VH-VL binders against q8ixk2r445to577. Designs and how they scored, part 35

Target 1, 133 residues: q8ixk2r445to577
Amino acid sequence: FFGMLQNKGLTDYCFDYNPPDENQIVGHQVILYLCHGMGQNQFFEYTSQKEIRYNTHQPEGCIAVEAGMDTLIMHLCEETAPENQKFILQEDGSLFHEQSKKCVQAARKESSDSFVPLLRDCTNSDHQKWFFK

## First folded at step 1 (VH-VL)

Design x42 (framework fv_axatilimab)
Fold by ESMFold2-Fast, scan of step 1:
Parts: sequence; C-alpha cells; structure tokens
Structure x42 (fold): chain C 133 residues (1-133), chain A 123 residues (1-123), chain B 107 residues (1-107)
Amino acid sequence: as target 1 above (133 residues)
Amino acid sequence: EVTLKESGPALVKPTQTLTLTCTFSGFSLSTSGMYVGWIRQPPGKALEWLANIDWDDDKYYNPSLKNRLTISKDTSKNQVVLTMTNMDPVDTATYYCARTYYYGSGSYKFDYWGQGTMVTVSS
Amino acid sequence: DIQMTQSPSSLSASVGDRVTITCLASQGISSWLAWYQQKPGKAPKLLIYAASTLQSGVPSRFSGSGSGTDYTLTISSLQPEDFATYYCQQANSFPYTFGGGTKVEIK
C-alpha cells in the first residue's frame, strides 16, 4: 500500500513529515496534519517488511519508535528492517507496533494544539484506525 | 489582525551574544501549520533566512550560521526568541521576524512580517 | 545551497509600464517560489507564493509564472506605489534562499 495514511477518528488528518533539511531526514517526530492530497510530505509506503517508508527524499526514511518511547520518529531505513521499525497494519485498521505491543493513536500533543501519532495501549477507538487513501 | 514586533539591543560589541525577541498577536504558534522565522538584511543587501520554529517546537537553522543560532518559543507570552553568538561587524543588519504558513508539501511562505529592528555590531 | 539569480538588478520605469522581473534557480525548485515587495525602510510584503498564486489583498496587476528553474514576476501596469525592490525566494530545500533583488526605480 502507498498513499496518504489517514486517521478514521480524526477524519481530516494524515501522517505528515516535514524534515528541517532535505539532507537531514533523521530524528524528527512524525506529525498529523490536514490531508492535502499533494503527496510529498504525506506520501508513505507500507512495505512487505512491515515498514512505513517516507520516500519523498533521499535517503529514504523509515518510521521507528525507540525503546521506552511513545513518539514516532524518522530513522534511516536499514537493509534488514529492525524490530523498532515494524508496524503490523491489521484488518480492522489498527497499526500495531509489535516490539512495544502498543497501537498507533492519533493524539493531541500536550504542549500545543497540534496532533501527533503516539503509541498507546490498544483499544477499539477510531483514533487508532488508519487507512491508505 | 496579525502583528509581529521585534525587540532587542540596537548596539552589540564584537564577540558578544545577540538576543532578539519577537512578540506576536492575532494567531497562536500552537496552531498546526504555523511557524515563526527570523530573516536579516544587511544595509543595501539581500534578505537572508536565519531560522524557523514551528507549532511542534521543531527548530530549523541556516547551515551557514550553524552553531551560532538558537531559536525558542514561549507560548504563554506569544514570543519567539533568537540568540546568535560571536557577533561580528558583518552581522550588522535589520533583523525581521515573520510568520510562515505550511500550505502543503512542506513548503512555507512569509505572509506577515514585523517592522524590523536594526542591530549594529561595532566596538 | 540553491542559488537564486534575479535579473535585472535594477530598472527604470514609468507609471503605466509593463514590468517583468526574472528569477533563475541553480536547480529545479518545483514551483516552490515566492515573490516579495520591499519599500525603503519597510519590511518585505508577500505578493505571490507557489510561483503563481496571488496572496490575498495583493492587486491583480501582479502575476507570477514559471516552472523548473525559470520564474517571472510581471506588473501589468506599474503604479506609483509599485516603485520598490522585489525579491524571489525558493522554498524547495533548506536553507531557503533569496535572490539578490530587483530595484524598480522611477524613470
């Protein structure tokens, strides 16, 4: 699958990544922003290795969650996908991070009125349901 | 109505640190898509982008001035602060703060500007 | 860094004239280009973004065009308040860079 990764609960919001430098795509948090349909920052690919790839820039980035953290951050993709970069997109739309056993949820960032994807305990909330469009 | 205003010292000695404050109204820097940036202009010369800070506290710096710039925000005061270390006479310029807007595809535009504050670096 | 070259550096024109300013990027910028107007002693004002989209409140005599590396700002009928310096700015990659400016002076 590829395209805009949209949230079912926050119906107008999509995964979005705006790196500070085209040559430095590592280390920044993935955000949620109004879906605009223009590709680029909102264009992601879900791979057979269960990666969520950001391939608008070179080198390609892969979404990861570091041990003990709840935020989704951009790392460089590796030849063999490490466990912290693997997300299981389930039939019900849940995006399950196997290493932490948590689900990706659309959430409000505490320090602002913005929205971000965070790891939370898995629930049946529409805020944890995602689809490619 | 959107307004931005710069404040800071008019004179700085070589090697000192410059601190500039941008105070704004008419928008929230907590709102998705909002950025505040700093741009400078030496007398009679072109504009040079320095730094941006966004609604999520992500910071972006001009690499030519790397390690000299720090940008921060205080949302309770509607302020953005730029710090620039090791000032030199060539850093003499009018410094502007401006609002930027994310309109998709990661691009931005400076749609509202402060009046500018002149900083002279001289011994 | 992407270098932005504006031409001409300056021009003299009369009220009612059609004025054309060009901006050349050292590499493709996918139409991520803005144009600003700056009057002496004043802050720049956004005129156009995304190469051809007119900013709200800007008079329709201003227009932008171009793609790839070549962009143009046109003022169809110059007015007295249009005598100013104009700057292009690319937003395709960091650091964002500005052209050297084009000064439009009264003839």
Scores: ipSAE 0.006, ipTM 0.586, lowest interface PAE 10.4, mean pLDDT 85

Design x43 (framework fv_axatilimab)
Fold by ESMFold2-Fast, scan of step 1:
Structure x43 (fold): chain C 133 residues (1-133), chain A 122 residues (1-122), chain B 107 residues (1-107)
Amino acid sequence: as target 1 above (133 residues)
Amino acid sequence: EVTLKESGPALVKPTQTLTLTCTFSGFSLSTSGMYVGWIRQPPGKALEWLANIDWDDDKYYNPSLKNRLTISKDTSKNQVVLTMTNMDPVDTATYYCARIPYSSGRYYFDYWGQGTMVTVSS
Amino acid sequence: DIQMTQSPSSLSASVGDRVTITCLASQGISSWLAWYQQKPGKAPKLLIYAASTLQSGVPSRFSGSGSGTDYTLTISSLQPEDFATYYCQQANSFPYTFGGGTKVEIK
């Protein structure tokens, strides 16, 4: 699967990665932004190794969750995907992070009215349902 | 209805610190993907980007001026402040603040303030 | 840093003329290029982004083209309000860099 990764509950919002410093893609948080249809910063690939890969920059980035954290951040992709970079896209649209046993949810960013993907306990909420557009 | 306006001193002496304030309306720097940046233009010369600050308080500086620049924001006041230390006559320029929305997937300056002329002289 | 070179540095034209301005990047920028218009004493205005997409409110006589390292801004049938300095800007690599400008003046 590849394309824009859109949220079912937070209508018209997509996974988005647009660091101001394009030469330093590692360590910045993945956000949610209005789907614009231009690909690039909203274009992701779901791989057979269960990675969510950002291919618009070299070296390629892979979404990861650091131990003890609930935010999704960009890491460098590796030849063999590490466990913190593996997400299981389930039939119901849930995006399950196996290492933490949590699901990716569209959530409000603390102290603001913007949105980000965060790890939360798995529920049947539409805010935890994702699909490639 | 997006507006930005720069304010600060028109005259700065060499070695002093310059502080400029950008006050804006018609958008929020709490909106995910939104940035406000500073650009300057010496008389008769090209535009030079200085610094950006984003909705998440991440700060980005032009490497050639990094050690002299500080950018900060007050989201509740819709203000972004740029501080530049150790001013020199070559820093004489019109200073602009501008909006950088995520709408195009890349960093473009879509709305600009009117600019404020800063002269550095004794 | 990516260097942006504009040519010509200035040109003289008459109302109704077709004007072409070129911008050359020192390395490929994948069409991540914007064009700005600046009138004397005024702030720049965004005209075009992503090499060829017109900013809302910009007249259709402005068009952008190009790919890789070579980009062009074209003004078909120049109007009196178009006499200004035009700047290109690359949005591919940090830090953001601008061209030296092309002044379009009355012949």
Scores: ipSAE 0.005, ipTM 0.577, lowest interface PAE 12.1, mean pLDDT 85

Design x44 (framework fv_axatilimab)
Fold by ESMFold2-Fast, scan of step 1:
Parts: C-alpha cells; sequence; structure tokens
Structure x44 (fold): chain C 133 residues (1-133), chain A 122 residues (1-122), chain B 107 residues (1-107)
C-alpha cells in the first residue's frame, strides 16, 4: 500500500511530515494536516515489514514510537525493522502498534488547532481507522 | 463495573463556596487518555460543561466560569473535587461528574454519576 | 464559543414512528459530536459518539449522521422506552457545548 494515509473519522486529514530541515528527516513528530491530494509531505508507504515509510528522499524515514511515549516520531529505517517501528494495518482499518498493544488515533495535541496521530487504547472509533488514498 | 457518585451540600447560601466530590471505581485516572469532568443542569434547562481533569493533572475550565472554578484529583482515593466560589441563585442545578475518554474524539462522557442537586438560596 | 442549535425543541410521536432530530453547529466541528438520552430525574446516557458510532448496548434503531455543521439523530421505529429528552454535544473545541435539547413526547 502507498499513498496518502487518511483518517476515516477526521475525514479531511492525512498523515503529514514536514521537517524544518530537509537535510535532517529524523526526530520530529508526525502530524495530521488537511489532505491536499498531491503526495509530497503526505506520501507514505506501508511495507511488508509492517513499517510506515516516508520515502520522498534518501535516507528513508520510518515512523516509530519511543518507549513510554504516545507520539509518532520519524526515525531512520533499519534493514531489519525494530519492534517500535511495526504497525499492523488491520482489515477494519485499525493501525495497531504491536509492541505497545495500542492503536493509532487522530487527536488534538495540547491546546492547539493542530492535529496529531497518537497511541491510545484500541476502540472501534472511526478516529482509529485509516486507509491509503 | 464503572461507577461514579457525587457528594456535597444540598443547600448553599449566596456568596458561599461550593465543594463537590466525585468518587469513582472501575477505572484509574492514571490511565493515558482518561478524563473526569463536571457538568451541571439547572432545573428544566440544558446541560452545561464546567471542567475536566486528565491523567496528567491537566485542568480545563469553561471560560465563562474559569475565575470561580478549581478542579483537582486524588488518584490514590479515586476522587475528583470541584470547587466553585461566589455561589448565586442562578447556580442552582443538578451537578454531575462523568468519565471522558479523549475529550476531542471517541467516547465523550460515557459513564455518568447519578447527580447531586445543589440549591442556592438565602 | 460554538453554539449548538437543536430542532425541534419538542415533538409528539407514536410507537413505531420514525423520529429525526437535527443539531446545527455555528462552525465546523469535524464530526466530534455526541448524542445523549435523558429520562426525567436521571443522568444522561451516551447513545452515539463521533457523529455516527453507536455506543455499545444501544439498540440499532438509533443512528447518527452528518458532517461539518449539520448533524441528525434518527430513531427508525420509536419504542415506548424512547420517550425522553435528547441532547447533542460538540467536543471539537473548549468549551464543550450542548444543544438545547429535544423532548420526544407521546402523541
Amino acid sequence: as target 1 above (133 residues)
Amino acid sequence: EVTLKESGPALVKPTQTLTLTCTFSGFSLSTSGMYVGWIRQPPGKALEWLANIDWDDDKYYNPSLKNRLTISKDTSKNQVVLTMTNMDPVDTATYYCARHVEPYLTRPFDYWGQGTMVTVSS
Amino acid sequence: DIQMTQSPSSLSASVGDRVTITCLASQGISSWLAWYQQKPGKAPKLLIYAASTLQSGVPSRFSGSGSGTDYTLTISSLQPEDFATYYCQQANSFPYTFGGGTKVEIK
């Protein structure tokens, strides 16, 4: 699967990664932004290793969750995907992070108009359902 | 089972401070994404949200009442306390506490206490 | 603050009727809308969240729809236990706001 990763409940929003420095693609939080249909910063690949890759430039970035955290951040991809970079896209559209046993949910972070994907206990909410467009 | 129950005075005089306690069971306010909130309803009128407190001790207040409201928690006792200053007869209402999971998304106020009636009169 | 306007404020219906209640937000709320049922003297009960997701244990005759600023609650075949007041609530921004309520009365 590849393309723009859109939320079923927050219907106008897609995974988005826009690092401030194009020469350093790691260490920043993945956000949600209005889907624009143009790929670019919203273009992701779901791999056979269950990674979500940001592969517009080299080196490739892979979405990860650090121990004890609930935010999705960009790390360097590894030849063998570590457990913190593995997400299972389930038949119902849930994006399950196996290491933490939690699901990715569209949410508003802090007092802000900004939206971000966060790890939360799994529910049947449409805000936890994702699809590639 | 998840349960919540409100307790506090049934009668408050104008200008006094109201203190309400919500005691709950079946969940923890240390669980990520968990909130407890307070909502009130004057007799025969609509519901009005007052305040929320979350697992990280972040506090959220209705701006129209923020200078009068204080919300706090005691995680070890499974309690949330709401304090409201300078009570007025228009504050006469049934006060509810309720569980909230992710205030912006999914499962808003999914379990409610029975409510406690507070009358403000001289 | 986001204003929530419910229509109608009351309606009379018979068992078996299809009942539709509307809720209009003064600005877009991205489907962060819940519906509650309240019977006299009782606390509200959550029916629907995220505009269209049915709470566990709620009968399938209840459904929610809508997006943007315009939302509806539908009861496909009204039952005796459904006579109550219904409220919508937005959770898009603080402060959370509720509609004025719709009282569903026996015809």
Scores: ipSAE 0.006, ipTM 0.557, lowest interface PAE 11.5, mean pLDDT 84

Design x45 (framework fv_axatilimab)
Fold by ESMFold2-Fast, scan of step 1:
Structure x45 (fold): chain C 133 residues (1-133), chain A 123 residues (1-123), chain B 107 residues (1-107)
Amino acid sequence: as target 1 above (133 residues)
Amino acid sequence: EVTLKESGPALVKPTQTLTLTCTFSGFSLSTSGMYVGWIRQPPGKALEWLANIDWDDDKYYNPSLKNRLTISKDTSKNQVVLTMTNMDPVDTATYYCARSTYGDYHYYGMDVWGQGTMVTVSS
Amino acid sequence: DIQMTQSPSSLSASVGDRVTITCLASQGISSWLAWYQQKPGKAPKLLIYAASTLQSGVPSRFSGSGSGTDYTLTISSLQPEDFATYYCQQANSFPYTFGGGTKVEIK
């Protein structure tokens, strides 16, 4: 799968990554933003290694969750995907982070009045259901 | 230069609440990927991670101590505060605050530490 | 919780010796491992992160290796300032956990 990774519950919002420039694509938090239908900052690829890649070619940015954290951060992709970069997209649309045993949920960040994907205990909420469009 | 420094009481009585302040300079805890946390070390024993707070004010606690710990930040003062309730003699330790950074493709560990502050819990 | 077991708990060595310290995780930690040096009365100092990447300013005689559950810190030629306690720390799984420490003492 590839395209814009949209939330079922937060219906107009997609995974979005706005890097500071072309040469500094890592180290920043992945956000949710209104889906614009143009790809660009919202274009992701789900790979056979269970990675969520920012670009379509190597080397690429890969979404990771660091130990003790619940936010999704952009890292450089590795030849063999480390466990912190593996997400299982399940039949019901949940995005399961195997290392933490948690699911990616659309959540509101109160301080910024914005939305972000966060790791939360797995539920049957539409806010934890994702699909590529 | 990045520096961190702990402050708080040197002596605490059993059942009291401990409040420690970490004052830092040379970086902003508003920068994406920045964390400040607390680690303790009882005399002659290993290090134990207690809590982290990040640039977005998300808080992370050691589950074994979660009901006793509160971490907060004051970005305008460059401070992070840890509160620990119901102190016991076994909580006697040197308490450190430390910065950790997440950048590029690697966890950078806790790259800058305060000098530590010794807290003794006794009657 | 992931348990970190360091071996040995202490060792005696002489200046110029090659010193090897092992850290075993109770489950895979994907190279999310840091090594710290601590001298008596001082805060720990980060030596290595991501299992094998040397922190800026750390002498090249220090090196880290390993993957999965088995990690090693090596000091190729021990110097007088290297007598200290060394700790490994995993950041792969919450909560962060440290090894029990390895004290490197003068022989």
Scores: ipSAE 0.000, ipTM 0.525, lowest interface PAE 13.3, mean pLDDT 84

Design x46 (framework fv_axatilimab)
Fold by ESMFold2-Fast, scan of step 1:
Structure x46 (fold): chain C 133 residues (1-133), chain A 121 residues (1-121), chain B 107 residues (1-107)
Amino acid sequence: as target 1 above (133 residues)
Amino acid sequence: EVTLKESGPALVKPTQTLTLTCTFSGFSLSTSGMYVGWIRQPPGKALEWLANIDWDDDKYYNPSLKNRLTISKDTSKNQVVLTMTNMDPVDTATYYCARILYSGKYAFDIWGQGTMVTVSS
Amino acid sequence: DIQMTQSPSSLSASVGDRVTITCLASQGISSWLAWYQQKPGKAPKLLIYAASTLQSGVPSRFSGSGSGTDYTLTISSLQPEDFATYYCQQANSFPYTFGGGTKVEIK
């Protein structure tokens, strides 16, 4: 699966990564942004290692969760995927983070107008349902 | 077709409270991801953001004006109301309401025509 | 507050010219930037959002580029209807802030 990773509940919003410096791909938070269908900052690949890869720049970035965090950040991909970079895309559209036992949910960032994917307890909410376009 | 239109008084005296109403059509403020905001522009000057309200009734205010501003909505009437207290001649401006949706990263995609408010004794 | 510095404040150009307007943010805004066109007596019109995405119905001669703190609006071949004031706006941080505007005038 590859393409734009769209949320079922928060309509028209997709995973997006746009680092502050185009020469630095690592360390910033993944956001949600209007789906534009043109790839680039919204083009992700779901791999057989259960990674969500960002292929726009090299070296390739992989979405990761640091210990104790509920936010998704960009990290460098490893030759063998570490546990903090593994997500199970389930048949119902849930993105299950194996290491934390939590699900990725579309949410408003606290004290701001922006939207971000956050780790939350797994529910059957459409805000936790994702699909590739 | 999406439209927004501002209404309110054209003239306000210093110290009075200004109440502006934004009436819109072609979308609902009950739709997830939808926002309506207010922006003003003094004659010959730059645009200044004032406040936003969203589908969940969350309210956001420009910190420089926060203690003077109140934003509310009536979803059944397709209206957003902005109230600004203690008006001063420097608040003379054209006031706009605008939608935020399909514009990405919180751009104002559809604007009302604007309503000119003059603050004068 | 994030300060948006827009340059130049005004420019004179002829039909067919390539026009470039720059917007500098006082800190990184991660492409949370829009460009607006405003004609005298009219409301602003959205041209570009997310730094580089053209709004539906806007002519292809308009384009946006940039990242981090440095953003540019380009009009590849200026037309008579393009004489207007242009504003950039950031939405990365509260309060949303606008640039001071660039007036594009007939040479």
Scores: ipSAE 0.000, ipTM 0.532, lowest interface PAE 15.4, mean pLDDT 84

Design x47 (framework fv_axatilimab)
Fold by ESMFold2-Fast, scan of step 1:
Structure x47 (fold): chain C 133 residues (1-133), chain A 121 residues (1-121), chain B 107 residues (1-107)
Amino acid sequence: as target 1 above (133 residues)
Amino acid sequence: EVTLKESGPALVKPTQTLTLTCTFSGFSLSTSGMYVGWIRQPPGKALEWLANIDWDDDKYYNPSLKNRLTISKDTSKNQVVLTMTNMDPVDTATYYCARGYYRDYSWFDPWGQGTMVTVSS
Amino acid sequence: DIQMTQSPSSLSASVGDRVTITCLASQGISSWLAWYQQKPGKAPKLLIYAASTLQSGVPSRFSGSGSGTDYTLTISSLQPEDFATYYCQQANSFPYTFGGGTKVEIK
């Protein structure tokens, strides 16, 4: 699958990667932002290696969660996907992070009325259900 | 087990300042994503959210109360304090503090038992 | 502010009845809705969050549904301990706002 990765519960919001420094595109947090339908910073690919790839820049970025953390960060893609970069997109729309055994959830960041994807215990919440559009 | 308990005066005179303390146990307000909120309920009426304070000392206030509110925390004592200035009889209510997860859900669980504050001369 | 309109304001029901309570938001809230139960003299208790997710320890007879602006709390078979006032709350934007409450009374 490829396209804009949209949340079922937070229906107006999509995965978005907009690094503040265009000369250093890796190492920053993935956010959720209003879906604009134009691809660009919201265009992602789900691969056969269970990666979520950001193909807008070279080298390609892959979403990862560092050990002990709950935030999704952009890392460089590797020839063989490491466990911290593997997400199982399940039939119900859940995005299961294999290494941590947790699910990606749309979460509120109140200080800016903004939203971010975070790892949380898996539930049947629509805020944990994602689809490509 | 997570518990919260409100304390403060039962009676306040008009124009005075109300100070309420929430004492909690079973969690730390230094834990990322954690917050404590204050909600009030006038007798026979609906719930009204007043303020939140989170793990990073970020503070949020209901804009309808126009700078009457101040929220603060003392992480070492597991306490959150709310002050409300210029009390009026319409501020008579049961005041609750409650725990929430700011990043996850923005709802409240559990709640303290509540403390009734009557504003009268 | 987002206005939450809850209906009905009160209802009378018997044990075993199916009870439905509705909450209407003045604008879309993307399922950022919780339901609380409040018994007389007690603090509210969280029943459902994210519109449809049942809180741990809450009986399965409670369910939530809805999307956009329209949300519903259903009690499939009312029990004696369920006579209470129910409130919805939106968390889509500040300030958080609650519905006016629905009092479920003994018939």
Scores: ipSAE 0.007, ipTM 0.640, lowest interface PAE 9.1, mean pLDDT 86

Design x48 (framework fv_axatilimab)
Fold by ESMFold2-Fast, scan of step 1:
Structure x48 (fold): chain C 133 residues (1-133), chain A 121 residues (1-121), chain B 107 residues (1-107)
Amino acid sequence: as target 1 above (133 residues)
Amino acid sequence: EVTLKESGPALVKPTQTLTLTCTFSGFSLSTSGMYVGWIRQPPGKALEWLANIDWDDDKYYNPSLKNRLTISKDTSKNQVVLTMTNMDPVDTATYYCARTHGYSYKPFDYWGQGTMVTVSS
Amino acid sequence: DIQMTQSPSSLSASVGDRVTITCLASQGISSWLAWYQQKPGKAPKLLIYAASTLQSGVPSRFSGSGSGTDYTLTISSLQPEDFATYYCQQANSFPYTFGGGTKVEIK
């Protein structure tokens, strides 16, 4: 699967990665932004290795769980995907992170009205349901 | 049809607590992405955002007033309640409740008519 | 807090005039800006959101533009019902903040 990874609950919000420096694509938090936002990097690929890849720049980036946190960051893709970079897209649309046993949820950033994908206990909420468009 | 209506006292004495109720229809505050907020406007002055509450019962407050404000909801009654402690004459304003449908890019699409609150001895 | 500076604070115009109102944010707000119209004694009415998207039912003579920190509301041909106070609002971060308002008066 590939395309814009959109949230079922927050209609019109998509995974977005727009690093401030195009020469340093790793280490920044993945955000959620309007799917029709101009100049946004919203194209992702879901692989058979359960990775969510960002292919706009080389080397390829892979969404990873930030160490010790519930946030998602961009990391370099590895030849063998580590557990923190594996997300299972389930039949119901949930993105399940096997290592933590949590699900990716559309949520507001604690200090702002910006939206970000965060790991949360799995529920049947539409905010935890994702699809490629 | 979406409607919101504010209710509460028209007159409040200094140091007292103000309680305002927003009663709405045409939408549910259990719907994912839905918020109801409070905005005030002193006579002849600009709008000031006070607080929001969302479908998951998360609460957001203006930092300048956070220690004075409490927002709560009763989803079964379609009501959102704002309380503001230690009222002062400078808090005299028209208070509005308004709806946001989950998107910060569309912050307030339907508003109540507003209720005027005068703070005086 | 993000400060919203709105210009001018008031203007006088005639029916048929092109009116422009500017809103300047103290930091980038990623086009998360709304415009409201308010008539005396009435609640504000949403006109535009996401800087340039017209709310349903709003006449096409209203348009919004801008990005980053600088935003503009344009009324291409002012009508009698357009005499009102206009407010911009940023929704990029809490607390939400409004501009000081622009009063559009009859010339």
Scores: ipSAE 0.006, ipTM 0.536, lowest interface PAE 13.4, mean pLDDT 84

Design x49 (framework fv_axatilimab)
Fold by ESMFold2-Fast, scan of step 1:
Structure x49 (fold): chain C 133 residues (1-133), chain A 124 residues (1-124), chain B 107 residues (1-107)
Amino acid sequence: as target 1 above (133 residues)
Amino acid sequence: EVTLKESGPALVKPTQTLTLTCTFSGFSLSTSGMYVGWIRQPPGKALEWLANIDWDDDKYYNPSLKNRLTISKDTSKNQVVLTMTNMDPVDTATYYCARIQYYDSRGYYYFDYWGQGTMVTVSS
Amino acid sequence: DIQMTQSPSSLSASVGDRVTITCLASQGISSWLAWYQQKPGKAPKLLIYAASTLQSGVPSRFSGSGSGTDYTLTISSLQPEDFATYYCQQANSFPYTFGGGTKVEIK
């Protein structure tokens, strides 16, 4: 699967990564933003190694969650995906982070009108359902 | 060879609806990663993006036009149609259709092939 | 909306000159910027995408640079066929927006 990773509950929003410097793209938080349908900063690929890759950069970025954290951040992809970069995309659209045993949920960013994907306890909420388009 | 060509009326009266057709060849809008969009240019002014439609029939519109736009496709005819309601003299422009294609694994999407443009004058 | 400001709005140059056109974004656009060339009565032609990647078939005298909010198109040695209007376009966020254009005229 590849394309814009859209939320079923927050219907107009897609995974979005807009690093402030093209030469320093790792370490920043993945956000949710209005789907624009043009790919670019919203183009992601789900790989056979269970990675969510940001293919619009060289070297390629992979979404990761550090131990004890709930935010999705951009890391460099590795030849063998580390556990913190593995997400199981289930048939129902849930995106399960195996290392933490939590699911990716569309959530409001603290103190703002912005939205971000965060790890939360798994529920059957549409805010935890994702699909590529 | 990729080609796109716009067609439609050269003259539209104020308050009428404009319908433009983009006919293309050399690619299919059923191919994953393919978009066709519409861009306009008033005489002597800058380019303004209007709308895109993709291989999966998803539609995207410039919000500054306050929902006056509808974009649709007919895959059997290799055509994309744009309608714009409530035309005004300020909408006088050359209207272009253009292709967007994903270029490589990085997902770069830009207008790589353009039609020749069709001039639409809005006047009573 | 992201505002794209080009400078200068016009310039006069001679064949062989080095021409530099600047595009400023009102916020960071992560190098998601394209440059288009438009000759009178013709449709725009894509020259450069992703700020610095030259489109296939475009002469090597064209180059793009920049990051963040500040981008530049350079023509290292202007040729007669390069007299045209040049537009930048940001593709970072919706709606995609174009600069006001820079007209490159014969001196």
Scores: ipSAE 0.006, ipTM 0.558, lowest interface PAE 13.4, mean pLDDT 85

Design x5 (framework fv_axatilimab)
Fold by ESMFold2-Fast, scan of step 1:
Structure x5 (fold): chain C 133 residues (1-133), chain A 125 residues (1-125), chain B 107 residues (1-107)
Amino acid sequence: as target 1 above (133 residues)
Amino acid sequence: EVTLKESGPALVKPTQTLTLTCTFSGFSLSTSGVGVGWIRQPPGKALEWLANIYWDDDKYYNPSLKNRLTISKDTSKNQVVLTMTNMDPVDTATYYCARTPFYDYVRGSYPFDYWGQGTMVTVSS
Amino acid sequence: DIQMTQSPSSLSASVGDRVTITCLASQGISNYLAWYQQKPGKAPKLLIYAASSLQSGVPSRFSGSGSGTDYTLTISSLQPEDFATYYCQQYYSYPLTFGGGTKVEIK
C-alpha cells in the first residue's frame, strides 16, 4: 500500500514527516497533521518487509521505535529491515509493532496542541486504526 | 454539580451474573470527549480498573476480565451498565463508577475526576 | 500491562510533617499519571493529574513531580484531614492500572 496514512478515529489527521533541520532528514519524530491530500510530507509506502517508508526526501527513511520508547522516529532504511522497523498492518486497520507487542495510536503530545502517533497497548479503538488514502 | 451513583444487588451467589447500573447527573454522555468507567476495590486491597465507555460508544475492558465483562450506556437515561458473568467469592468488592473527562479524544483516557459513593457486592453461597 | 509499584505501603506521620510517596512504573508513561486520596469508607478523590497539575479545589500543600518511570507525591505540611490512603494511576495505556496504595497514619 501507499499514500497518505490516515487515522480512522481522528479523521482529519494523517502521518506527516516534516524534519525541522533541512540538513538532517532522519532522526526526528513522526507527527500527525491535517490531511491535505497532496502527498509530499504525508506520502508513505507500506512495503513487503513490513516497513513504513518515507521517500519524499533523500536519503529514504523508515519509521522505527527504539527499545523502551513509544515514539515513532525516522531512521535510515536498511537492506534487511530490523525488528524495530517492522509494523504489521492488520485486517482491522491496526498497526502492530511486533517487537514491542503494541499498536500505533493517534495521541496528543503532552502540553501542546499537536498530535503524534505513539505505541500503546492494543485496543479495538478507532484511534488505533489506520488506512491509506 | 456532577454526581454518580451505583446500584445493584448487595449479595450474589457464585456462578451468577452481576449487573450494576451507574446513574449520573451534571453531565451528559452525548458531550464529546466524556466517558464513564468502572473500578472495584476488594476489602483492604487496591483499586482495580474494569472497563470504560465513552460518548461515541467506544469501549475498553481490562484484559484479565474481558471475557466476563460487558459495558453499555443509555445516553437518554444518563446511565451506564456493567455486566460481569460467572461471579466468584474473589470478586467480592466495592464497585465504583466514575467520570473520565476524555477532553482530548486522541489521548484515549483521562483520570477519573468524579466518583460515585460505591456499592458493596458480596459473593457468597 | 504497565505495573505501578508504590512505596512505602504505609507510613506514620505527625501534623506539620513533610510526607513523600513514590510511584514507579514498569515502563515510561510520559507524565500520564494521577494521584488519588481515599479516606476510610469513602470513594477516591482526584488530587493531581498529568503528574504535576493540581485538580481544582485541592490545597497547594499537595504537589506532584517526576518523569519517565519515577513519580512522587509530596504533602509539604501534613494536616489532620490528610490522613488517608493515596493511590497513583497511569492513564498512558489500557488497561488502566493503579499502584498498591500508601496508607498515611497518625503517629
Scores: ipSAE 0.000, ipTM 0.529, lowest interface PAE 12.6, mean pLDDT 86

